Miniprotein binders against q8gw64. Designs and how they scored, part 20

Target 1, 233 residues: q8gw64
Amino acid sequence: SSSSQSLSFSSNSFSSQPESELLQALPSSKPKSPPLQLPWLIVGLGNPGKKYQGTRHNVGFEMVDALADAEGISMNTVNFKALFGKGVIGNIPIMLAKPQTFMNLSGESVGQIVSFYKIPLKQVLVVYDDLDLPFGKLRLLPKGGHGGHNGMRSIIDRLKGSRDFPRLRIGIGRPPGKMDTANFVLRQFNRQEQEELDHTFQTGLEAIRILLLEGFNKSATFVNTRKSMEQLS
Short names: E, the ipSAE of ESMFold2; O, the ipSAE of OpenDDE; V2, 0.75 times the mean of E and O plus 0.25 times the DockQ between their complexes.

## First folded at step 6 (miniprotein)

Design U1m
Fold by ESMFold2-Fast, scan of step 6:
Structure U1m (fold): chain B 233 residues (1-233), chain A 85 residues (1-85)
Amino acid sequence: as target 1 above (233 residues)
Amino acid sequence: GTEELRKQIENLKSELEKLRKEIEKLGNPDTVEKLSEKIWELLDRVYELMEKLGDPSLAEEIIKLYEEVVRLADELEKLRQEAKS
């Protein structure tokens, strides 16, 4: 499966990190041996505090929480201004982070984690809300700009302008009528929307598992060709 | 508004000092979850204060409150892991 992962990452970008792919392909990556590879960092974006729980802007936090719960990873440690957990999926070491900074300062947390743990940027997955995708639709990209998302802008800035890290976009749709986007993202999901998101989260969890175990191209195909739950309802 | 914010800051300092003392005396695993809930409550209050400020004279004190909440959260988590032995 390491050969499959190496091939998938090679096909994604001329800016891909050959060193990262070589580490994944090393014999030391056997399932039963201690991992010598650098971990993946999976970041969910949101705003900390009770008043932002369940809001559209915090869907990245919810996705990371769902992943932590599914994989039995504790998120109770604070590390570099983030709620933080460590674990493994298969034989792949992972770190989970929910920055506890304001959204526009998320890079202060992520940049420090990446620097301290020497994480290859190709192994930094950021999960966040996206206004340009239909509600409940996922998209996995190997790189890109911030698209107006203040948390993504902060991360790019603190990674010295690098845009070469994977991201999982969670569609929240556009605000209705003339509602301001800033107000829209702070609106709570209702019960029906949360039920639809539960299916989106299950797809996202599977996508992350495929990404880690089988590589980017297979995960991107799995995610990017699916219909959104909004289109199915 | 500034005097009201200063009073909120002083109240948060008092609550954080009480929480610090509770964490230092911790011997009961059931208490860890209650203290964790209190840390989240205090973190919420710090973020509310941060939102109300752009460049005020109280910004440095609010940052210190944030740092103390984070430090206590780390300390509580270390104690939780030690209790698991």
Scores: ipSAE 0.000, ipTM 0.138, lowest interface PAE 16.0, mean pLDDT 76

## First folded at step 7 (miniprotein)

Design N7 (at its last look DockQ between E and O 0.03; V2 from the best seeds 0.00; counts 0 for: pae O 6.2 > 1.5, pTM E .725 < .8, other shape alone 3.854 > 2.5, placed apart)
Fold by ESMFold2, look of step 7:
Structure N7 (fold): chain B 233 residues (1-233), chain A 81 residues (1-81)
Amino acid sequence: as target 1 above (233 residues)
Amino acid sequence: GSDKEYTIEYVITVPGEFLARMKGPDGEELRRLAEETGTEIEVDESTGTVRITAPSQEALWEALDRIYQFFEDAEKRLSDE
């Protein structure tokens, strides 16, 4: 268009945004004021390297890889200390990140991405393994603490203690017997567990799509009330 | 899929003080960005909104990355005083 000013409207990305805030002004003196209606960042947590492939602690990596594959997003770029991909779901720009730091330094990667793209924290979804959920269960929460998870602790610390970002927790169960949690999260999933996780990943992908296209509440209702595969979808 | 040329529309809100700098004099910077990325970019200064119409995901992200790089550069200069 040759006009420098025009009113127009596009129907996208409004379901998860504050609809009542059409005008968002940044303070003239505020360096850390990310604009509203920015892209989403979805972070999968894990440890890099072949040693950690298939471990419980890397299930966040696997969820993000499943999402990338399903949406046709390449994850072959290294940026922000992460394997990093960019794409679109519906009309919503989305970034996928797998920090390639060790787990306890994940905040270094996430912080760089959030700062560069000015992402509001409510549009940062972190996907990770959760010892307090039954194996294969998913839980979507709008905020919270780190629950003892070193990757989440790193992110919260890097964001100066902020806990106001959504998380998708992937249940890995608790260690059997007297096995400590550190050893448990570094154990490989067996074949049966991996087959069960494929179903969990498909549910998670749908939850993420609903989150982006229809809003947090609808996604949380969908994913937080789902039964195990033994009980149906 | 449609296996045809399609258009992606995305709308962002940009603070007014950054919007003017993003456009540049006479809208020259925004016009060049749109032409170089193959996108159509419409600005509504009354609402501070920027609508990007792109023929592909790649074009959309090229435009967005350029816009975010501008925000980073501009905010860095404000932080330096």
Scores: ipSAE 0.338, ipTM 0.687, lowest interface PAE 3.0, mean pLDDT 80
Fold by OpenDDE base, look of step 7:
Structure N7 (fold): chain B 233 residues (1-233), chain A 81 residues (1-81)
Amino acid sequence: as target 1 above (233 residues)
Amino acid sequence: GSDKEYTIEYVITVPGEFLARMKGPDGEELRRLAEETGTEIEVDESTGTVRITAPSQEALWEALDRIYQFFEDAEKRLSDE
């Protein structure tokens, strides 16, 4: 009578500790502060690394840096695979982010930030380079596709296919002649192009301030109408 | 003043094809990058991530710059094959 001892493998259930507790520790100081306005997230797109500085594909980073400098926001926090800065424009809490992922992985960083801070997608502004806009031209849109931009594709995919977040597009133009697009976006701006972009960034700063303080429609009018004035001259 | 040794831990996601190239046969390229930048660099192939542990923000940036340069050089080689 051979007693077959059945070895019961006890499945150790890894108890997923609930993500819920970390949100409670903000001290409830009782002043009737207006309802905590949910922060805005402003994301610039680019590739990290000294090699990519001043390149066409990094114009989203340059716009965020120009905003950080203008608002006195230190971009000195590393979190969620991004460089991060926290500040306030008027009474609106803002977070500036430069994802330090490759451009095609930008959605990992943005998805983590949005998930952690519970940011509404209507309060996620993405700033990025656009080949379909003339050089130095801004365009603000409330929603849209990625338009072939790898960073925007990654963000949309990580946001479960959602396209309902605002975007500030910075025109870099199309490559001249038969130049490859990948090689073109990795070229640095010349001095004249950089001087023109500095004016573009000043317009972009004001457009972001209007977006935050006065809302999307006023900012979109401000940005998108300037393009019509210069085409009429 | 106690030099508060602050250690920065930073994790990047890397395409699996580049992780294999970074490890190389002996991990020599990663060791060299870590030594040159004064950082620790760990590759997790299961998650497709590179962890950088840095003594300063400057060291972290230098390590990131070197890692991204390595990937671009690897991507260029893959496009030329």
Scores: ipSAE 0.019, ipTM 0.310, lowest interface PAE 6.2, mean pLDDT 81
ESMFold2 (binder alone), look of step 7: mean pLDDT 73; pTM 0.644

Design N8 (at its last look DockQ between E and O 0.29; V2 from the best seeds 0.00; counts 0 for: pae E 1.9 > 1.5, pTM E .705 < .8, other shape alone 2.768 > 2.5)
Fold by ESMFold2, look of step 7:
Structure N8 (fold): chain B 233 residues (1-233), chain A 81 residues (1-81)
Amino acid sequence: as target 1 above (233 residues)
Amino acid sequence: GSDKEYTVEFVITVPGEFLARLKGPDGEELRRLAEETGTEIEVDESTGTVRITAPSQEAFWEALDRIYQFMEDAEKRLSDE
């Protein structure tokens, strides 16, 4: 019985100035209007509580915290079942969310934000831990499945099965020996790993800035190449 | 700080059926919103665009959130009919 009207959005893209601007044909002392900017949602996945701080499964939380710190965005608001921050990067309005549900219910938070702000799914970036990437490696993908990640499954399910939203995958490696994957993702990074992740997070910050300001293809080229991984060294 | 030197400009599309209600008679409601949030708000009714210019990101988001809340409330009311 309800139909949400979407705001017109284009990822980091600026539209031509409308021909219908009332003052187009008249002299004006005002500077030209800046290009249109559209809001983004950037979600970092993890589990709430001190028990899960520093775990591999919470690396998405850490990436978003690093972004918030670097950009001067406060994450002190609790809304939409998330620790939630709002700010601006360049002329792009940005929302940062760390869902405070359990991981497998992350879609409850993301769905509420997307519905309220009418965010096109292509402007929802989800950042999460990835067992299939080497430790510290980043991959930016424009869409895809959940790969067995419970948080991603929750988001896809809440979005009516849609897979058409970008993701920034953060490699955490594979469990050593016979360790169960569920146990592995709940282990904390050691000090050395956390230091190496700081470099990974700096690369991720730049990838996100490029995504917002220059577009997906340029960001994917920056982050997905061998040079991105070698720059850590 | 130099908060008056910081400006953020953002444009949203608001469907025409909601735009007139958002603006109010003679633009009264939109002028109140702009005054209460400390922003400048320009409307192009022919394209359905609303441009917000703000002296800080806090002022900008306050104005933008109120517009989103209006649209959410309006759409909820329309669905109930």
Scores: ipSAE 0.462, ipTM 0.738, lowest interface PAE 1.9, mean pLDDT 79
Fold by OpenDDE base, look of step 7:
Structure N8 (fold): chain B 233 residues (1-233), chain A 81 residues (1-81)
Amino acid sequence: as target 1 above (233 residues)
Amino acid sequence: GSDKEYTVEFVITVPGEFLARLKGPDGEELRRLAEETGTEIEVDESTGTVRITAPSQEAFWEALDRIYQFMEDAEKRLSDE
């Protein structure tokens, strides 16, 4: 009596539940429409020609050149009586301009650029030397007079007396002793003054970037609250 | 290297009186300007804006310069009439 033990193989049906890969639809971040903008004009004030290079009255040119170098903007376009470069900082189109007029005629150049590109005066930054600020000190203002500065006078006059454009003032200090102001502003910086100005330019670059990307109030706070180097010694 | 197609996009405000002229008949002037600069140019007449999409900053500035030149030439014509 051979008892055939039937081994009942219980087929465990592993129900493989399909892992529904939740394709998390990455939210199609609709490309944020670029903000409405017009070009900015950043004007450095100075006189053209080798005899004015490195002079106190040309510190506005040096600031614009430092900005051009830092942003990779070629200052090779000649138009509107200016040498200028065109570029972008972030998503903001910018023009860097050095009027090639005499300082007292800077307004002819600036007026032509502003008229052609329809630039709002709030987007015209003028960078220039200021006798009323200590050497190397920056000050950003939303508006103001010319303070006796011939380039600023020319710009205001060409802008129909408007004073409602921002300005970055670079301190050159007052003439020592009884020196005439006209002779003082045409003196070259010494090596130590130039080295200090390089730090001023780096601060000025950052102030301009903040102005463009974060607005006037943040930039003005950044610049105007800094202690002068003379207050750290 | 993935050629990251560097595209720049800007939206500028243009005076409303120039938009219809800038577009030209059937948008022909805008198409010509876009083709000549290698850009895409869209006009929104309702907002008074021009969108420029460009393969480079140089192409963008060329398109922008031509737009402002067109406006200056249109202003001169209106002052001579």
Scores: ipSAE 0.692, ipTM 0.856, lowest interface PAE 0.7, mean pLDDT 87
ESMFold2 (binder alone), look of step 7: mean pLDDT 70; pTM 0.617

## First folded at step 9 (miniprotein)

Design Fg4 (at its last look DockQ between E and O 0.09; V2 from the best seeds 0.00; counts 0 for: pae O 6.2 > 1.5, pTM O .665 < .8, placed apart)
Fold by OpenDDE base, look of step 9:
Structure Fg4 (fold): chain B 233 residues (1-233), chain A 82 residues (1-82)
Amino acid sequence: as target 1 above (233 residues)
Amino acid sequence: GSTVTIRITVEGDPEKLKELAEKIKEIAEKLGVEVEIEVEDGTLEIRVEAPSQEAFWEALDEIYQILEELGLEVEVIYTVKS
């Protein structure tokens, strides 16, 4: 009597329910477009007219022209006794200005622009020649006095004695020997000085871009730590 | 777009404020920017939404030219609402 034990294999059908992981699509917070900044005013100092072109006292105009050219900004608008160009660097609206008032009256123009557009003084960069810096040397400062510079004096006076605006100083050096300062600043650069200034303007342009996009401290570190070409030779 | 609110306070002529509001709408249409204009108690509030920073800057410039042409004593308060 052979008892055949039938082993009933109970097939437990594991119904693997697919856990549909509802990937809750995190609401893609549309990156809020960064708030539009108030415009920056970048002012180059100089005297108007052919007589003053390429003069030491007009190096502020040349720096603004070099910036205008590099950013594709046309300096063709005339208002507030200045030549203007309007543009954008990254997401920062910029106004380039060359006051046409003569140097000693630059504050009439700058004061009108600042008042009309309500530009914060922290966003007013003034670019000008400086006798107390070596030739071709850049220096960015957050504030300061006029240092005897007539354009800077005029601006400070029209800004009610405020000194709390940034300035990019371009070194022109001191007059040689007993030369009068007023005659020295009205001398044209020679060809070698102009070639060195072209490198200074490229450095100044990059410093302005860093100032606008990355802020004052990074720009000041960038320009103030660089040696002039003459100090590397 | 980028939205900037410009608050323009103009002394006292409702007809000049209406003229300014119409000119600003014409600029907005021309430049393809959106504008919201509120007029309350001699204050004109303009909200500008522009498709680009360039279009916003151009619209702002044309607005300032109109303010100058109208000879309005204007207090321009920029409120950048972030």
Scores: ipSAE 0.015, ipTM 0.358, lowest interface PAE 6.2, mean pLDDT 80
Fold by ESMFold2, look of step 9:
Structure Fg4 (fold): chain B 233 residues (1-233), chain A 82 residues (1-82)
Amino acid sequence: as target 1 above (233 residues)
Amino acid sequence: GSTVTIRITVEGDPEKLKELAEKIKEIAEKLGVEVEIEVEDGTLEIRVEAPSQEAFWEALDEIYQILEELGLEVEVIYTVKS
């Protein structure tokens, strides 16, 4: 039937009842906080498996794991071809995902999540390793290309070529000499590099909290003007 | 945990919106969460109030499953704390 009903309930004194016992509509007030469009999805990129643990290419996984730990979000669920967690930061519903596909198939996972939860692309943050930034430097951008990163290429392709989603780039530096980039991204961080990354991850966690609670511009100002551990050492 | 409130606006086919509203009432009864439904032709607005993060995500997941089944899109979502 082509019928519409406008109902508004207020006060804890009212209870939910069957449709035959409709309650009087009441005026509603605007929420205290600004309206949010949809939950955020935060994706960390990497390759699954023990042989890829600690590699430069998996730094996105590590960033999301650090966020999950700091916010008390479990990443034990496997769904949408990802290790997947759900929680709330402040009043913002969030989902954390580490696609468990091969890097170049990350779009299969991200696309399923975005489609199922109807996530607007502006609320999809992708965290990944970046050869064009100094080691440990962070850069938050509102949109852009894949920069030759196979995981980002996969996501853009799956989203029908759209590039209109934010990314948090984690600088891993450039390979020395003539070393192939594919070989470089699969190398392990050494102990000193891992220790320096702890500071980078803490800064990234703060940037993400500011992004969710205060908006993109404040987060970008915070994170894009900070010095990396490489620049501070 | 804290009380978590979510508001969802769904636009779509009026017949499908009626099915969504019915299924949301079933979810509310099953999970013991409080819901408020505002229905307008072509638009349905849902407010879900849950006693914890876990309960609200459980309710939200079931709502999203129904949205996918019915082919409906979500236009607005936000959290309103008491």
Scores: ipSAE 0.242, ipTM 0.647, lowest interface PAE 3.6, mean pLDDT 79
ESMFold2 (binder alone), look of step 9: mean pLDDT 73; pTM 0.673

Design J13 (at its last look DockQ between E and O 0.35; V2 from the best seeds 0.00; counts 0 for: pae E 1.7 > 1.5, pTM O .753 < .8, other shape alone 2.813 > 2.5)
Fold by OpenDDE base, look of step 9:
Structure J13 (fold): chain B 233 residues (1-233), chain A 81 residues (1-81)
Amino acid sequence: as target 1 above (233 residues)
Amino acid sequence: GSEVEIVFTIEAEDQPGMRRDIAQAFADENVDIESLTPETDKDGTVEMTFRITAPSQEALWEALDRIYQLLEDLEKRASDE
């Protein structure tokens, strides 16, 4: 009589407790408060009136007009002895200004604008003609002297001798031969010079966009490195 | 135009209620102006931060021009007292 002992294997049901993955809610990065935006002032230097249109000394006006056209900003408001356009690039309020005071009094206009709108000098871009740069060449600088330029002298003097504002310099080159500088800067560009300047203005407006949206160092790199690439070709 | 939102700071002499008065004076049906800085009972120059939401760039600049005009008028009054 063989007693077969049936070994009852008790199946221990391991209840797999579901590991509730605590999805640690990534701390919702509070949307960074939009960066503090003060208005920018972009000033082109020149002389008012038809006799100064298309002159070397008015290339700062032409650059501001090219920027106004590209951004759809109407240069039709007269205030602070300037012709103005107001707009926004990205989220940055911008003022485009052409002082109507004549070149040597440009500081009177710029000083009034800066005072009324409480603009930090780091947000005052001055665009002007430069004899020390080759024709059509751009240079962005964070600060500097007037370099003999009467408009820049007037601005520095009105800003209590401050030199700590950015400037976009547009090369007009040196006078040919024995020509007086004052007569040279009042000469109109020829058609070929104007066609080259149109490309300069396209580079200049992009440099201004980069300055506003990406800051000074990126814009200065963009402007100042192009000069080295064209000298290597 | 497209709606525009900016956050801007102004420096002004802090007066009781000034931030609220600025926000309220230039709030209209089309432009929203929010004061982002608490009122402080500090005598002296303070930074005031505002948010402006406007239906266009033109409406934004009309609001900004009004604010900067009010600031100039307040500074003139404080210099004449």
Scores: ipSAE 0.625, ipTM 0.813, lowest interface PAE 0.7, mean pLDDT 85
Fold by ESMFold2, look of step 9:
Structure J13 (fold): chain B 233 residues (1-233), chain A 81 residues (1-81)
Amino acid sequence: as target 1 above (233 residues)
Amino acid sequence: GSEVEIVFTIEAEDQPGMRRDIAQAFADENVDIESLTPETDKDGTVEMTFRITAPSQEALWEALDRIYQLLEDLEKRASDE
């Protein structure tokens, strides 16, 4: 019932100042610029086990795996009830986590990581499947509710009801016909959908790099205004 | 692995020996401390800003993990009397 967490996150947060102020404040003579902020946590949500691989509910796992592969980060460490990777993007230290709880207990993992590393909530990005977005569409939001997603509900509850953390929502579309929502999220993506998701994941990778290196507003502009392959057809 | 230069901040209650132990964690991984700027806030919590250069991403994270473990251990001992 008890875990250690710093109540003050203001000293460890990534700066949201305009890019021009950051550039003007930087010393002018050093070609190797230091990183601006402390470690980020990027969480992909899903259910563990081979039975859930490729399901719509696991698309958050797949996004984080794509990021890990692109950045050369190994995801083979198990800690805090998660598969866990550590690396650096543009001199920003990052942690990647795939909670290995069931989806509705994801907050147990995320809460432990946030508490141990004293991560400001504005530097916790959660990546997950979203029924309210068209297939393959991405949305980056700075805060919000759980939208009925049990993994997000678990995280918000564990973070003492706080909703002040960014999320990258991956559109999975709506169930066809009268199919139950719970059954739909556990269905596999077909081959065409997997091929289209490759483009979605590349856009997500770029959105995350922009988020870390240039700030939330530039990333949100980049990702929230793009057209998906499905939307163009 | 390429050399990395970062700036990061730790917030903790001021405790004798803590800064030495943090510096040792960096030294054990050959991470250079270019500067350390402590700032104490109103409630006695210190914010320490480190500018460091690590020889690799692996060395950086080995040092950081040791530092976070040290801080966790200090907080646990303080609560347990």
Scores: ipSAE 0.539, ipTM 0.817, lowest interface PAE 1.7, mean pLDDT 82
ESMFold2 (binder alone), look of step 9: mean pLDDT 73; pTM 0.602

Design J14 (at its last look DockQ between E and O 0.29; V2 from the best seeds 0.00; counts 0 for: pae E 2.1 > 1.5)
Fold by OpenDDE base, look of step 9:
Structure J14 (fold): chain B 233 residues (1-233), chain A 81 residues (1-81)
Amino acid sequence: as target 1 above (233 residues)
Amino acid sequence: GSEVEFVITIEAEDQPGMLRDIKQAFADENVDIESLTPETDKDGTVEMTFRITAPSQEAFWEALDRIYQLLEDLEKRASDE
């Protein structure tokens, strides 16, 4: 009597619970409101007229002209006692200004522009010659005094003593020997000095682009670190 | 040119109807001015934010210059009253 043991295969029904993939709705990044754009004012300092063209004291004009040329901005509008160019760098509206007042009255022009366009002083870049920097050297500062510079004095005075605006300083060096400072700043650059300044202007253009698009700290790092690299070579 | 869009914030003294008068000045122009919600500061200044859509950069700058001129003319009138 062969007892056939029927092996009952218990079919374990694996209930596949559907893993409900919780699609974590990625938080809808609220479209960042486009950054509030105010026009920037970039002011080059100098004296008007052919006799001051290419002088040390006009290097601020040359920097603004180099920026205008590089960005395709026409410096053909006359208003607020300045030559103006209006344009855009990236997505930032910019005004380029060369006050057509004498240097010591630059604040009259700049004060009118700032007042009419209601420009925050944090968005007023002043470009000017600096005796306390070596020739061809750039320095970006968020604020400061006039350092004896008559144009910067005029601007600060017209801005009710405010010093809290950025400035790009272009080194012209100190007068050689016993030369008077007023006579020195009114000397034209020689050809070799002008060729060196063309490289300074290219660096200045990039520093201004970084300032507008990436902010002050990145631009200041860019400008101020190059001074350390050229002292190590 | 290509169409351009900018969002401009302007601080001005708060004046009754200022935003209306700005919008009316551009109602018949090829420049769209959308005023965003003004923020009123504690000192009686208002931050006015405008979205300006213009057919060119030149048209944008012309519109912007007109806004600032209108603001100056409103501020002068309010100082003479």
Scores: ipSAE 0.660, ipTM 0.849, lowest interface PAE 0.7, mean pLDDT 87
Fold by ESMFold2, look of step 9:
Structure J14 (fold): chain B 233 residues (1-233), chain A 81 residues (1-81)
Amino acid sequence: as target 1 above (233 residues)
Amino acid sequence: GSEVEFVITIEAEDQPGMLRDIKQAFADENVDIESLTPETDKDGTVEMTFRITAPSQEAFWEALDRIYQLLEDLEKRASDE
């Protein structure tokens, strides 16, 4: 052959080449693969019930509620062991889920949704509280472990040990003094913290919008390099 | 009404009547199919890329949910057989 070969795939053909050879010279880091406009699943983690409302451990629920409110998405469906809503951002279909299991059983809900809608894991965003980030700080990561978070452990276990799904971590800081971390995450945010979280949630909404419309790398740059606002003058 | 355009891909095993049923799910919700591009994978699955116009996002999701339920029902029949 004298010219560049056109790749073709016919029925009943098998490739013996490693995947890495097929991906050379082509980008593979896009947050969603072709085909375009597959639905996203955005999961906020927390514990159900009035006892846990406003606790640090439920900040993932609150982030998803803020997103649902901003985008006009109703979460009136109870399905897949979750409060569940469907909508769009721009022209991208999205599903919002707040698993109503205990935190340590969140994977039961997420696994059912992923299986039913055949969602690629790169389009499953999990939003949760993070003791290793300063209060109100956000981090968007493309993969990782559970970091000791029981909800994330449950999800990873249910997805057959896969950690290759993005997460939006919401910093809640570390407990003051000698307070036990388990007790700290179950305490409610005070009024000042709730007001500061409103700004954090607005940044999170924009990060999610950029993720869906412009891709992971642009969203991660936006949210991970963002400086906290400080009072001026 | 405020129409919304989507480009979506549905992957399934090729089965008699499947495409008809998918088209019917869109039609039942007044979702217009502007184009369909089928691709057959090496494993015999069909990847169908639809460009559609829906009268609302609610109509789009109702159609899509019916489609995923049809596919789930097909998978259960194949698994039992």
Scores: ipSAE 0.474, ipTM 0.791, lowest interface PAE 2.1, mean pLDDT 81
ESMFold2 (binder alone), look of step 9: mean pLDDT 77; pTM 0.676

